VH-VL binders against Uncharacterized protein B0228.1. Designs and how they scored, part 7

Target 1, 207 residues: Uncharacterized protein B0228.1, of Caenorhabditis elegans (q09220)
Amino acid sequence: AVVTPSIENHKMENASVTISKVPISHRPRGFTAGSDSKKLAVQRFKLLISDFLSDAQLSKSIDVAAVGMHKGKSMDDILDDVYTRLRRTLSTKQISELAKAQKGLVEDLDEKSAKLVKARVKRMIVYSFDPAAEQIHKYATRPSMAFALIAETINERFVGSVKDLIRDVLTPKEYDIFRKHYHPHIFKLDNIGNNTEAVRTTTHETF

## First folded at step 1 (VH-VL)

Design x02 (framework fv_bexmarilimab)
Fold by ESMFold2-Fast, scan of step 1:
Structure x02 (fold): chain C 207 residues (1-207), chain A 123 residues (1-123), chain B 108 residues (1-108)
Amino acid sequence: as target 1 above (207 residues)
Amino acid sequence: QVTLKESGPTLVKPTQTLTLTCSFSGFSLSTSGVGVGWIRQPPGKALEWLALIYWDDDKRYNPALKSRLTISKDTSKNQVVLTMTNMDPVDTATYYCARIDLEYYDSSGFDYWGQGTLVTVSS
Amino acid sequence: EIVLTQSPGTLSLSPGERATLSCRASQSVSSSYLAWYQQKPGKAPKLLIYGASSLQSGVPSRFSGSGSGTDYTLTISSLQPEDFATYYCQQYGSSPLTFGQGTKLEIK
């Protein structure tokens, strides 16, 4: 008997040659699980709102933020939860200040997170294609990297553009290799995809 | 509490296709970093990994068996399905499904397992 | 693929004694991503140790893991009756995921 080579067998041979060199176990988990990243997000939120809230309102806001961070909510959603929780105790002036803080948080973190993420995406990619790539996850667990990932959950537009940042950092050939070995979701966050058009656009994309 | 349970036929004839379903509770495959894998153990022998599917639909197969294996998930039903074609008596084994969790950018290994289902391949 | 070799194949000890189980890899295990499982007859494996040395939640502190590169050890400091079982090491640092052949811990 003779057997005709199948397309499946040919594709499997190609897949074996192009197998990812980064172990399955090194794939980062969404930052909603990270205790250090949660602490940084809560501290950043506290710094934005402490100046115009009473001690009791601030304590409740921090509790709401901690719960939202634990559930992986965006900062916009967390601020909305704070408005909802405190609504009956907030003055018109305090509501105005919270709205300004929300705008300031997005603008401030967008600029800082873009610079940090570009630098860390470059380092992460270098480690991923290095023969010693097994240490790549160490970058994702550092407080500064955690801060960048938190900033991505706050800025829905930025999260949706992480793919473009990767393309800006890599050559077309390197990007093709990256696309085959790493799910774009490696730079996405646990819960933001539920609430953002930018993340949804990325997940609906076909190459 | 996390639980997983395998279901499917306990007897399969040579050349048939085996379909096994893993039903789970206490976690979701929509959670970033979570995956479900299939492992088998022939009577009195070592454990052998078959396939793994992650929350993002990324699929990994044991190269020795890849041509025979398909893994898929239904996140809304909390189920993972494995199909294995062209069954042979040497494929007689207890088949397990198990969860993997990449907590805090580190892997926990297979932290929760189903009870296993013995699949006998014989005429 | 990385081949894991466990020794001894069978270890005969009494309750209260210290057990030391070895797992050697044919190649270095990336990031020491090595797990230890306990399996009792007729039951599924149970995770004890992950990342070579991290104790799984709910596992008694008498279990400990150590090692890096190609050499790994599981230690049970004072055997209890429920500890007599088969123990498997598993690497998940590279594909394909592989298991050792097992060490059977039995009552002397």
Scores: ipSAE 0.000, ipTM 0.424, lowest interface PAE 19.0, mean pLDDT 66

Design x03 (from x02 with heavy chain R99H I100S D101L L102G E103D Y105E D106F S107L S108Y G109Y; framework fv_bexmarilimab)
Fold by ESMFold2-Fast, scan of step 1:
Structure x03 (fold): chain C 207 residues (1-207), chain A 123 residues (1-123), chain B 108 residues (1-108)
Amino acid sequence: as target 1 above (207 residues)
Amino acid sequence: QVTLKESGPTLVKPTQTLTLTCSFSGFSLSTSGVGVGWIRQPPGKALEWLALIYWDDDKRYNPALKSRLTISKDTSKNQVVLTMTNMDPVDTATYYCAHSLGDYEFLYYFDYWGQGTLVTVSS
Amino acid sequence: EIVLTQSPGTLSLSPGERATLSCRASQSVSSSYLAWYQQKPGKAPKLLIYGASSLQSGVPSRFSGSGSGTDYTLTISSLQPEDFATYYCQQYGSSPLTFGQGTKLEIK
């Protein structure tokens, strides 16, 4: 079972620390729980961002995660701390690539690639809020989806906003469920593109 | 309309176990992203979080009290039960249950509260 | 754990005045996951603000929240008689969930 195809495409080739040796696609749906799910979430995040980061930036990410774990922070808090630290160390080129990918995520430039990306996005969304889903989907999917989608759009050259793409692949009912559960995830994606306010407001006006 | 109501004993002796039930309507605790939490407030003091149960049966406890607390749900009855062992006079407080929203996988704020039930621990 | 410190402990004002209530965290609150509650004597708390600045439905527009990191503020632009109550901040950015000690807003 494949948790997210985008993670498989962005392996951590230069990472000195590896949490897992088995690709996500080769694992059963409910294979990990507890502390193992946190370790795997960190590994998925590392795999996801490796193409964008230098070895020094990856090392800093590991250090930030270790400090968070020592303080007893949740996996989401740890990943938020890693995102915050990484943004401060990104080069102008890295920031430009991420902003371009996020800003331009609407129009399909290749129908076959667009269909694959839409299928991946829908699969990540569906699996992450499945009532029977294992903790690895719950803890890893939210931030990893944002980075996976950004990585895929850099490679595939899609144009538009992630919100428009999500609306395009989901039914209205699925979109309502997604925004209810994934407002922090969408916030993180917009945070990379310097637009955090609109996303938070959109989700919470429903409550 | 979301409503919650706490029920249980109002007077507990030291060393006894307290069991409180939260009965609710207007929502289902099988709905993704929903939780129910327990918060207490000693007379004249601040609010203290006790426990939170999520729609997927995931549970979080205040580490200071974790060894004494158990939270469970019965989705078909629209009830959440909190059990607290080895009660002490310092545990005298108004106990609230509340509907909870936020990050579905993480931590929550409380948008609708029960009226609260005062539990006095005295010999 | 994140300790939330509210100031002032008591704020004495008259109807029509502007109230500014502060909440400071001992550590940065992830994603500005900070809520504000109003509590009247003998009653349960009522949610006013979540996500630092999002107004809960049904709450009057005179209430507003702002802040990020370690510094957060609740503002009431023009006090009404029913606004005199105790106000609590709560962070939900990390476990355990924690509340401030409260600010009592009382009539002068």
Scores: ipSAE 0.000, ipTM 0.437, lowest interface PAE 18.7, mean pLDDT 66

Design x04 (framework fv_bexmarilimab)
Fold by ESMFold2-Fast, scan of step 1:
Structure x04 (fold): chain C 207 residues (1-207), chain A 122 residues (1-122), chain B 108 residues (1-108)
Amino acid sequence: as target 1 above (207 residues)
Amino acid sequence: QVTLKESGPTLVKPTQTLTLTCSFSGFSLSTSGVGVGWIRQPPGKALEWLALIYWDDDKRYNPALKSRLTISKDTSKNQVVLTMTNMDPVDTATYYCAHTEWLVSEDAFDIWGQGTLVTVSS
Amino acid sequence: EIVLTQSPGTLSLSPGERATLSCRASQSVSSSYLAWYQQKPGKAPKLLIYGASSLQSGVPSRFSGSGSGTDYTLTISSLQPEDFATYYCQQYGSSPLTFGQGTKLEIK
């Protein structure tokens, strides 16, 4: 008989393993139970990961219901909510520096292109879980370099954050399975604005 | 049936390098999900995990011993080799190699070799 | 690392009795990632239970495992003479893989 590995209160299929077959909400791994602040933080991280995977066409690998996404909300509305909350947690200096960098990125662009770049920067900042303010300031005088640096910093911080979050939720074996099945998509950031040359210099390595 | 057998020197002098070979039959390290680990047991003491290698050449080491350990496989010979440097009398133990089905029993070891006693003394 | 503490160190019972062996972890381990082994003198360990409660193929049904979080138990419902041995628990929920110090089951 074939025996499937268990995680907390849910069993995984061995040969057909996907993360969507395992309800994340049923696994309290990495966090102490009973904190509303902890639960909200975990829900926020789950929403950010789910959104990223959906954009990468991996929506089926994440249980949307377990992440708590509402049927009536568009993906952009969810990101706007998360981005608004993220801005609230940033320091005044970091917010100022991010605003300066964003302004630099859209300098000399037409209105339509500027809108697309602003939307991409917002999405990338949400994916980072961490502010990138200090490094961005150094390159604000060069819009192309500022854009590349934002993409690079967000990729690095997002990958680090996702790696740690996944480790908190998954066992080492589950993480290896997840990495093997999904790493070509999850660790590449191609949701970057219209400057393709600048963004192609952003390199991601499987973790 | 699956069988494993450890081979190597039974006596090692302090500071020398120990090389142990695990020879097996009944499975291949080309098969997805298969791994082979090394575990030791000093006389009268508990089991201690050393290293683990999987079919895809993924390697895991006990962090406490990682600087001294190297694990490798030769799939064509059905062998896994463990090397441990700078041997000390406290490393005297029975050394076992063991099979695991990663997707079934994960890092639990379902079939073990008979073990080989390695004594470290002058 | 996760330290596994087994109790009692020695358990003295007679054939036909029920044995209950405990394994306590220094921090929470998923119940899916704990195994139990039996070892007889001069022999290699034999896997009995993996994933806290899954019986290994060929192991008698009198053996069962249970537990979650930090507290795990191996139960032998009716001891047979061949069951007198040393028992070890092992966790594989985090690196390094660790074993308990063992419980020796001996004839009273």
Scores: ipSAE 0.000, ipTM 0.419, lowest interface PAE 21.2, mean pLDDT 65

Design x05 (framework fv_bexmarilimab)
Fold by ESMFold2-Fast, scan of step 1:
Structure x05 (fold): chain C 207 residues (1-207), chain A 125 residues (1-125), chain B 108 residues (1-108)
Amino acid sequence: as target 1 above (207 residues)
Amino acid sequence: QVTLKESGPTLVKPTQTLTLTCSFSGFSLSTSGVGVGWIRQPPGKALEWLALIYWDDDKRYNPALKSRLTISKDTSKNQVVLTMTNMDPVDTATYYCAHRGMDFGVVTPYYFDYWGQGTLVTVSS
Amino acid sequence: EIVLTQSPGTLSLSPGERATLSCRASQSVSSSYLAWYQQKPGKAPKLLIYGASSLQSGVPSRFSGSGSGTDYTLTISSLQPEDFATYYCQQYDSSPYTFGQGTKLEIK
């Protein structure tokens, strides 16, 4: 029988919840700074950042990043573009909460990773990749640049970093199912296309 | 279902301009992240990328051929047009149009996941 | 431009055998930006693998890709009659997007 995305998503979500509920002192002795630490940092950063940004701010961040990606801009230039747009709309409270999230994230990283994350958090962007949907193929996904910031130590290329991080989060079966359906879901994001066109035509005027 | 089909002349005389049209269905060039490219293959030779156009009308050309190539789109007709000037017998090839692939919601130029059937263009007097 | 060199030029094998096809880049390519295509005579190329190791939807599991830096490999674990075709690698890390010259897989 074929394993469905729903079953695999539920399995991954349960594992994540279990880990997050276990006190640090009670976690397995074999817990390493590598794969397990990275996964926890990614999930914590996603939750914290998403909680403090409005849907409009997230949508605009996605639009600006999409334009830069299409133009083949470097990761740093894309992050600068998104950070500039996002920072102009952030409240004092949101800035404070994002700074707390950044501090917490950095505390769990090795020295090299911490330096890279600190540099790129100054150019901060937030997207959501949500595999928690009951059926992956029924839900739109958003690029997760927040995950890319952590994954940069694994792969210096933006596309590779995001792809590798998605592989870490999804099982091989979920990855195949998502891959088979990602095009239809991307094409359903018509509003992003329209907003990206507006951003492109007004980039010189607006930022 | 994504489908693409090339159309245009099968015979072109040296020094003439070639115009090829790619007609497609199953996607729209108004959708963010969509791109269509042109690739050619001389008989018995390797594939050569020519040009790419994005949903937002941004264009990329092979630098070796850039001065001879123009790519444009008509989003309402689901068409992409390639024009190549000053044709020479060495330009004899099968010309393909293809959909640009994407990875996981990241909108960037990549590989070509769906191809048209190709159209053979012979350049001779 | 990045030049991709494929080897061997022709590989003669029998059904049931393992095929290993190589693609070497003139400069380092991120593994996330390499694809493999299959082409049969008179037909358009078909995408098999993207990102060096990601299998395209609908492609049989006997196909796999691996490699990093300048050295990449396409493996077919047990050749079927329909697998005898020409295979091309492509990099999409740097414009212009370049293809290798191809490896022809033929029946021994």
Scores: ipSAE 0.000, ipTM 0.433, lowest interface PAE 17.6, mean pLDDT 65

Design x06 (framework fv_bexmarilimab)
Fold by ESMFold2-Fast, scan of step 1:
Order: C-alpha cells, then structure tokens, then sequence
Structure x06 (fold): chain C 207 residues (1-207), chain A 126 residues (1-126), chain B 108 residues (1-108)
C-alpha cells in the first residue's frame, strides 16, 4: 500500500507550503482506501490555489466542498464553483496564458498557469465518459477519487497514484470506460522550449 | 462592421526585409480575447500560418520561420506590423492578416480566424 | 506539428447535388479548435464553420460540419453555383496552426 503524492511529488513549495513544513505525522505511509488519499488530494489542491487562499470565500467554498463530497455532492458542483471563483481571482496574465493554452498555442507557461490549465483538462476527462451523470455521481460519492483527480493537475508524476486510486473505487468495466475516453479529450499543450506536448501523447495506460 | 487591410511593398528583392502593416477597424486589440495573425499563400498552394499577436502583446510564431519573423502592434493606431527578413523568391505569396477571437476567455467559443483582409501579393525577384 | 490531409483533392459535382469533404488529422484534434474556410479565386478565405460544427453568422444553412478526434467532415446539402470554390480545414488548438492542402470543388 503506498500513498506518496504529498511527499514525492510535492513541487508546490513556492506556494506558501513546502514539504519541510508538512509534519511527518501528516505524511501518509500506507494506502487506506479513501481517507488518506482524499486528505492528500485536498492538500495538493490547496497547494494549487495557495496564492488565492486570501480570498476567504474561495477558501470557505473548498472546505464546504470537501465536507459535501462525503455526503455525495456532485463533482460538477465542486469543479464549477472552484473554476468560477478561480476565474474571478486570476491575474490578467494568468487568464491570458490559460486562454491561450486552451487553444494549444502556449509555448512557455509559468508553473501556476500550467496547473490551472491541467485542472481544466482533468475536468474534461472526468466529464467525457458516457453516461456522464452516473459516472460523475460515482466520483462525488467517492471523495478520495474526486480529489485525487483534482490533485493530478498539480503534478503529472501523481498519475500512478491516481491510477491506483481509480482502480480501487471503479469496477474493471467502469475503469475501462474511463480509460477509453481519456486520450481523445486532451488537447495538445506546447509547454516549454522544444518539449513536445506530453498530455496529448499520453497513453490510456497513464490512468 | 469589422475590416482589416494589408499594406506594404508589392515587389521585394532577394535578401531584403519585408515589412507589412495590417490596419483594422470595428474592434480593438485592447479587448481581452482578441488577436491578429498573419497567413500567406504562395500562388496555387495551401495557406501557411506565420505569426499571431494577442491583446496582451504576447507573440506566437511558426517555428519553421521564427528566426525571420517579428510581429508587433500599435493598439492606439489599430495596426499590427509583420517583418520578415532575408526574403527569397520562394517567399512570393499573397499575405493576409486576420482576426482571431473568442468570447469567454475560459469557456467561451473559439472562433478561429473569423475576419480576413483582402490580401496583398508580394513578389520576390531580382 | 499536426498535419491535416484533405480528400478528395478535387471533387466534380453538379448544382443541386450533395458535397461531402473530408479532413483527417495526423493526431487527435479537439473539435473545439477545427475550422472550415471557403476560398474563391482571387479572394481571401471566408470562415464557414468553427469548432467543427458551429455555423458562422451569415453562412447559409446548407453548410454543416461534423467530426471528432482525427476525422472531420464538411457537408453542403444542395450545391449552388456560388459554392464552387476551394475549401480548407484548419486546426487552431496546437502550435503551429496548420491548414489542410485544400479540396477544389468544381462544376461537372
């Protein structure tokens, strides 16, 4: 059982939280099927938006969403609220870079903008499989999975851990349906220098 | 009504620098979500994208031609300027400028190149 | 770079017939970033369809677009004389922006 995302893939140290500031007692050692994975996903999501935590309404919205997930709130409701609030909080430069990335024209994204673009891409993946209503509700009733999908936007190396979480909560048939919709909904992201985009060439086995 | 019009020399000698100006009306490059791009078409051939400039002065270039291209804007004059260095006869083409726009930066429709200039033929010969 | 391949290169039809033009991408393209343009001799291209299936304002309803992933189609339900032109597909979701080589629609 391994729960490593908050330790091994913690690259958000410039976002007011560093790995050195996370108590060892808060670093997961094993896999607890849901509780620890949810806590890690929420922690990583808060790192993604740490620069926006001065917005009291946004911070409160995330806490309410985390509580609501336990009671079966829709993944749609959580993501829509978070994106709406982030949009109001983003700087002009960040909005500009996010908009250009959606068109696949971005060549050099700062870390914060790249994470926001990845969050949008993950939302599209979550909502891409059909029947959408039943698949989305599944994530809402399994908060560890929902927050793990959000956390994937923070660090691509987290994909292995998200893949394991998805396998634990989905049946093999449901996992196969989820995988089959992954690739076609990821647009090409030209990131930095001569790097070819990784997201669109990502295989189904990434999840 | 939105209009764009290209202007510049119609004849350029090999090794010279080409400078083209796109003058437009009916919209502003101060508006979020708006950009102006340059596309060329050699006689009888397909369209080739060259460069794009956005409202926030961010610039994108075709990697195949990037070392030769510079794009700039003058928002107060409603103009976008493209320069291309070291012209060669193979660069003979009709050069177009076009508007690139979307309504909602995060979620709105992306219209592609919705309004084009009439084009200007640039011939490169000695 | 994403290469767009259009087929056929030339399509010969009569007024009143249905035209179907294909555009195939070398790798998956989001349908939100695929457009179709019409170009008549000596004129600038005119946007017909954006986002694979959205009809541009002022374009006749006989034009429609469809497709996803790597396969996209432009359909003209009943050809009019003014529709004989060259048609280009374009993707604008990935740098560099690329166009297909064009399909020439000509009178039979």
Amino acid sequence: as target 1 above (207 residues)
Amino acid sequence: QVTLKESGPTLVKPTQTLTLTCSFSGFSLSTSGVGVGWIRQPPGKALEWLALIYWDDDKRYNPALKSRLTISKDTSKNQVVLTMTNMDPVDTATYYCARMSYEDILTGPNYGMDVWGQGTLVTVSS
Amino acid sequence: EIVLTQSPGTLSLSPGERATLSCRASQSVSSSYLAWYQQKPGKAPKLLIYGASSLQSGVPSRFSGSGSGTDYTLTISSLQPEDFATYYCQQYGSSPLTFGQGTKLEIK
Scores: ipSAE 0.000, ipTM 0.444, lowest interface PAE 15.7, mean pLDDT 64

Design x07 (framework fv_bexmarilimab)
Fold by ESMFold2-Fast, scan of step 1:
Structure x07 (fold): chain C 207 residues (1-207), chain A 122 residues (1-122), chain B 108 residues (1-108)
Amino acid sequence: as target 1 above (207 residues)
Amino acid sequence: QVTLKESGPTLVKPTQTLTLTCSFSGFSLSTSGVGVGWIRQPPGKALEWLALIYWDDDKRYNPALKSRLTISKDTSKNQVVLTMTNMDPVDTATYYCAHLQRYGSGTYLDYWGQGTLVTVSS
Amino acid sequence: EIVLTQSPGTLSLSPGERATLSCRASQSVSSSYLAWYQQKPGKAPKLLIYGASSLQSGVPSRFSGSGSGTDYTLTISSLQPEDFATYYCQQYGSSPLTFGQGTKLEIK
């Protein structure tokens, strides 16, 4: 047995703070420099969803998303697939709490801000699959699906490498875990279409 | 060369179920990354997506019509079937099937059948 | 759902002129997954552009697409008689798949 380093909830808070340092053109869609006041609400939702998933549920959710990406499904369809899978394993109370948390973030905002936060929450749900925990759970013999999912959320005007963005978003511990499971070719590509190597690797297994 | 052709009744009575078949060639639904979608167009109006099915039998429906729609495939026959229940005169439209082509994480409709006009009246 | 609004509703031009057709989305289209279709009376739609700017094989080079986020444009650099048709934009970045209401390009 190998003891893999654990990542605590406060490390996700640090990652959320780090993303605020990324230029607007290098941020996932729905993130702005003026959105610091909203990132705490997004972070709370991210923590909430992670608390409902067992390692097995998290692994299956990641696998469902990876399969959908390999199939060329839209991100909305992929999230629908993940939610359908989670509804089979989560209690009615857990589903209700997730829905209430998501609704509460939207209801406190004007229409423009609600759209921004809704898009952000949707992407943070993907991020909250805890890519480091997925790597730990599977003993990370292949690249994490997180690279492909993060690439999907990158602004089209992003100029730098995916590796540089990941370094800026992740905590040092998270980055070290991803670095150990790094496939060199993945980080040579700047967008999700160019990260098909990661998608192929993560979709090799069916569930 | 990808070709698709719709077939089914051209006249349907109100409250009846419509069954349309899409027969295709030039691709297989056993190939990963492919799918078939259904789109309709009422006379003089815009296109409306109805449903799609992927090679692994994953299905998606327009939420506005989901309770009325069923999509299925027969990979060995190169066919996709759409059924729509409780037809109404407002459902009068030309119905198209189309090949879904993967592009990155999305899919678009690259080749379309000729369409079949379905009129809903007594 | 993403609502696509096309403008103008009708564009009247002569052969040889440049046509510019607009498509605006109610919210950002993921990865610029936006397509353009040409439809002639009594015929099925024909794909012209996918991914906002990628020309479908067999489509004349006078057709081009541009845009990102919420604002997209289809341009025909020099109209030919066979180009007079209705044009639709369609997004595939989010479910449900949605189409614009169409722009009718007609001969002056």
Scores: ipSAE 0.000, ipTM 0.437, lowest interface PAE 18.3, mean pLDDT 65

Design x08 (framework fv_bexmarilimab)
Fold by ESMFold2-Fast, scan of step 1:
Structure x08 (fold): chain C 207 residues (1-207), chain A 124 residues (1-124), chain B 108 residues (1-108)
Amino acid sequence: as target 1 above (207 residues)
Amino acid sequence: QVTLKESGPTLVKPTQTLTLTCSFSGFSLSTSGVGVGWIRQPPGKALEWLALIYWDDDKRYNPALKSRLTISKDTSKNQVVLTMTNMDPVDTATYYCAHIFDSGYDLEGYFDLWGQGTLVTVSS
Amino acid sequence: EIVLTQSPGTLSLSPGERATLSCRASQSVSSSYLAWYQQKPGKAPKLLIYGASSLQSGVPSRFSGSGSGTDYTLTISSLQPEDFATYYCQQYGSSPLTFGQGTKLEIK
C-alpha cells in the first residue's frame, strides 16, 4: 500500500539527529536580521525546555516517592514531596534564564506582540507549577502513578504555554519546523494555549 | 481511510431538541490539530457553519445560533454529538459533519472530508 | 461577520472552455484562510482548494485558486463534463466561519 519518498525518510530519523541539522534559530517575523541575541535567546529557551523534560528530572521524582513510601508517608505527603521537587527543577536560576530569553524574543516586536508574548511567559511561570492537587490525588493510586500524573500535568501546562509563546514569535512554517524537530512528546500534548484567556485560566486551575 | 457518518432523527417537531451524532473512523480526536465541525444546508440554499470541536475540547459556535447549540465529543467512541434546541421549520436542512485539519497554530480551518449528510425535516 | 459574495450566480459554459469564478469578501481576509468546495446535486461538498491557492490531494490540476485581501478567484482551465456543479468559497480567517452563496456552473 504505502510507498515512502526519499525526503520522508529524513523526517523519520531520530529527533536529535534531525535537530542538529535544522536551523531552529531562523529569524521569524519581528526579529532583526543578524541579531545574535535572538539566536541565543531561542537556544537558551530550547535548552530550558529540554532540561525540564529530561528523564533525569523524572527519575529524581521517583526517588523522592520511593523514600516517602519507605518512611510510611501518606499518599498526600508523597505527592506534595514530588510536586515540590518538580517545582524546584524550575528554580530561581531557570526562571531567570526564561526571563532573559523572553527579553530577547520580544526585542524589536511591536507593542501589541510584545505584551502578548510577555503575558504568556508570565502565565507559564505563575500557573504551570500549581496543579489542582485534589484531581491528581483522585486518580493516583500508587507513588509511580502519582509522580507521572503530577509530571504530566505540569508538563502539559508548561509546554502548552511555551507553544503559545513560540506561535507568537514564529511564522506558521517556522513553528511547524520547531514542532517537528523538538522532542516528539513536547508537541503531542494537547495545546491548551489557543483557548480564550478565561477558558484557559479556568482549565489551568480545574482538572 | 477517513469516513464520517451522521445519524439521528429525520423528522423533528417544532420546539423539540435535535440530537445528531457524527461517527467516524480513520482518525482520532486525541490527535493534535484535528477537529470536527457541523455544517447545514437548507434545500436549495447555501452552506451554513454551526459549530466545531477540536482535539483539545475547544468549542466554537456560530454566534447567530450559539444559545441553541451544544457540541461535545466522546474520543473513546470516535463520536461528536451536536444538540440544537427549539427546532423550527426554517431549520429544515441537510446536516453534515466534517473533518477539520488544523496545523495546531490556528484553531479554525477548512473541512477536508465530509459525511454524506442527513436530511432533517422540521414539521408538525 | 465576513460576508462572502460569489459571482456570477450562474455561469453557462461548454466543455473545453475556461471557467473563472469570483468570491469577494466584505472585509479583508488572509489569503491563506480561504477554501473552495465543489458540490454535485445530492452529494456532500468536496474540498478543492485551501489557503486560497493550495490544491487538495487528488484534485485535478486544471483547478487553481488565486487572490488576496477581499478578492479571490477559482479557475478551471478546461472544463470537463464532471465539473458542472455548484462551487462555494469559505473563509476561515475569523469567526464565524462563513460560506459564499455559491456559483452554479451549467452546460450551455
Scores: ipSAE 0.000, ipTM 0.424, lowest interface PAE 19.7, mean pLDDT 68

Design x09 (from x02, 13 letters changed; framework fv_bexmarilimab)
Fold by ESMFold2-Fast, scan of step 1:
Structure x09 (fold): chain C 207 residues (1-207), chain A 123 residues (1-123), chain B 108 residues (1-108)
Amino acid sequence: as target 1 above (207 residues)
Amino acid sequence: QVTLKESGPTLVKPTQTLTLTCSFSGFSLSTSGVGVGWIRQPPGKALEWLALIYWDDDKRYNPALKSRLTISKDTSKNQVVLTMTNMDPVDTATYYCAHRDVEMAFLDAFDVWGQGTLVTVSS
Amino acid sequence: EIVLTQSPGTLSLSPGERATLSCRASQSVSSSYLAWYQQKPGKAPKLLIYGASSLQSGVPSRFSGSGSGTDYTLTISSLQPEDFATYYCQQYYSTPYTFGQGTKLEIK
C-alpha cells in the first residue's frame, strides 16, 4: 500500500525559511521578477505621494525611496527618510496628509476579504503537513509558499505580526503543532514580513 | 514562456455536451498557488468567467452555469478539461483558458491567456 | 453578483491624446482584486493592470490604473496607434468573477 506522508515527515521542512532562500520556481509569481519588482515598488510609492507633491519634490522623494529600497530598508524607514527630507519644504498640513496616506499603504481588509486571505493562508499551511500528491515539484514545497504568502500579506494587505496571523488562521490544536515545529522561527518570519518589498528590490541578483 | 492552447470541436449540436481541453507549457499544476480558468466571449459581447481549478484540486464554478459545468485536471499531461452539458445556440462563443497564480499574489489576475477556440452551436 | 459598468462605451481620440476609461462596481470591491485587460479584434485579452494599480510586466509605462471602493480608472497618458482596442475591467474579489461590458477606444 502506498502510505500518505505523515505530519512528522514534513514538520521541519523550511522551518527556518527566508524569502531570499526560497527557490525562484517555488516563489509566488512576480515576487522575484527581476528589476520589474523594484520598479513596481517605486511606482507604488510614487502613486501614494504624487497628489501631495510637486514634480520636483516627487522626483527627489522617489530618489530617496529608491536608495532606501536598494539598501534593504523597510517601507516605514523609507517613509521616515522621505518625511525627514520633505519636512523642510512642506507645511504641517501636508506632512499630516502624507502620514494618513502611509497608514493607507497596506489596504485595510474588509471582513470578507480578510476571510478569503485567511482561508488561503490556512490552506497553504495545513497542506504543508500532509500533501496528497504522488509527485511534488522539488521547489513547490507548501511550507515555503505559506511563509512567502504570509510575508507578502503582512507587508501589502494584512496589518499585524506574522505570529498573530498564524494564530488567527489556525485552530488551537493546529497552532500547537505549528508552534512545536516552527516557533523558534516566528520572529524571523516577522522580520521577513516587515521587509518584504525591500527584500524583493535588493535580493533579485541573489537568485 | 507560459503558453496555453484550447482544443476541442468547433461545431456542436443543441443538447450535446461540449468538451474542451487546455494544454499548457511553462508551468505545472503541481506548483502551489497555480490555477487555470475558463472564460468565454460570445461574438461582439463581454467576457464571462466559467470555471477555475487550482493545483490542490480546489474548483470554482460560475453559479449561473454550475449545473452544466465540470472542470478537471491531468497534472502529468499538463492539461485542464472543461465539460459543459446541454449546449444551446446562445452558448456560441470563443472559449479561452488562462493561467492564474494566487499564492502570494491574490493580487494577480489571469495573466496569460490561450488564443481561444470558437465553438458554434447550431443544428 | 458584482456588476461592473464601464464608461464611455466608445471613446474616439487621436494618437498623442490622453485616454481615461472608467469602471464602476455595483458594490465596493477591494482595489487589490480589480484588473484591466486590452483586447484587439480576433485576439485574446492581454492583462495590463492587476490589483487596480500594478502594471503587468512588459506593459508600457503610459498605462496606469487607479481607484478604490466602487470607482476605478485606467489612464493611457499618450495614445499610440497600437493602443486602439477594446478595454475590459474585471473584479476577482468574489465569485463569480465578473467583467465590464468594455470600452472601445477608436481613432477619431
Scores: ipSAE 0.000, ipTM 0.435, lowest interface PAE 15.2, mean pLDDT 66

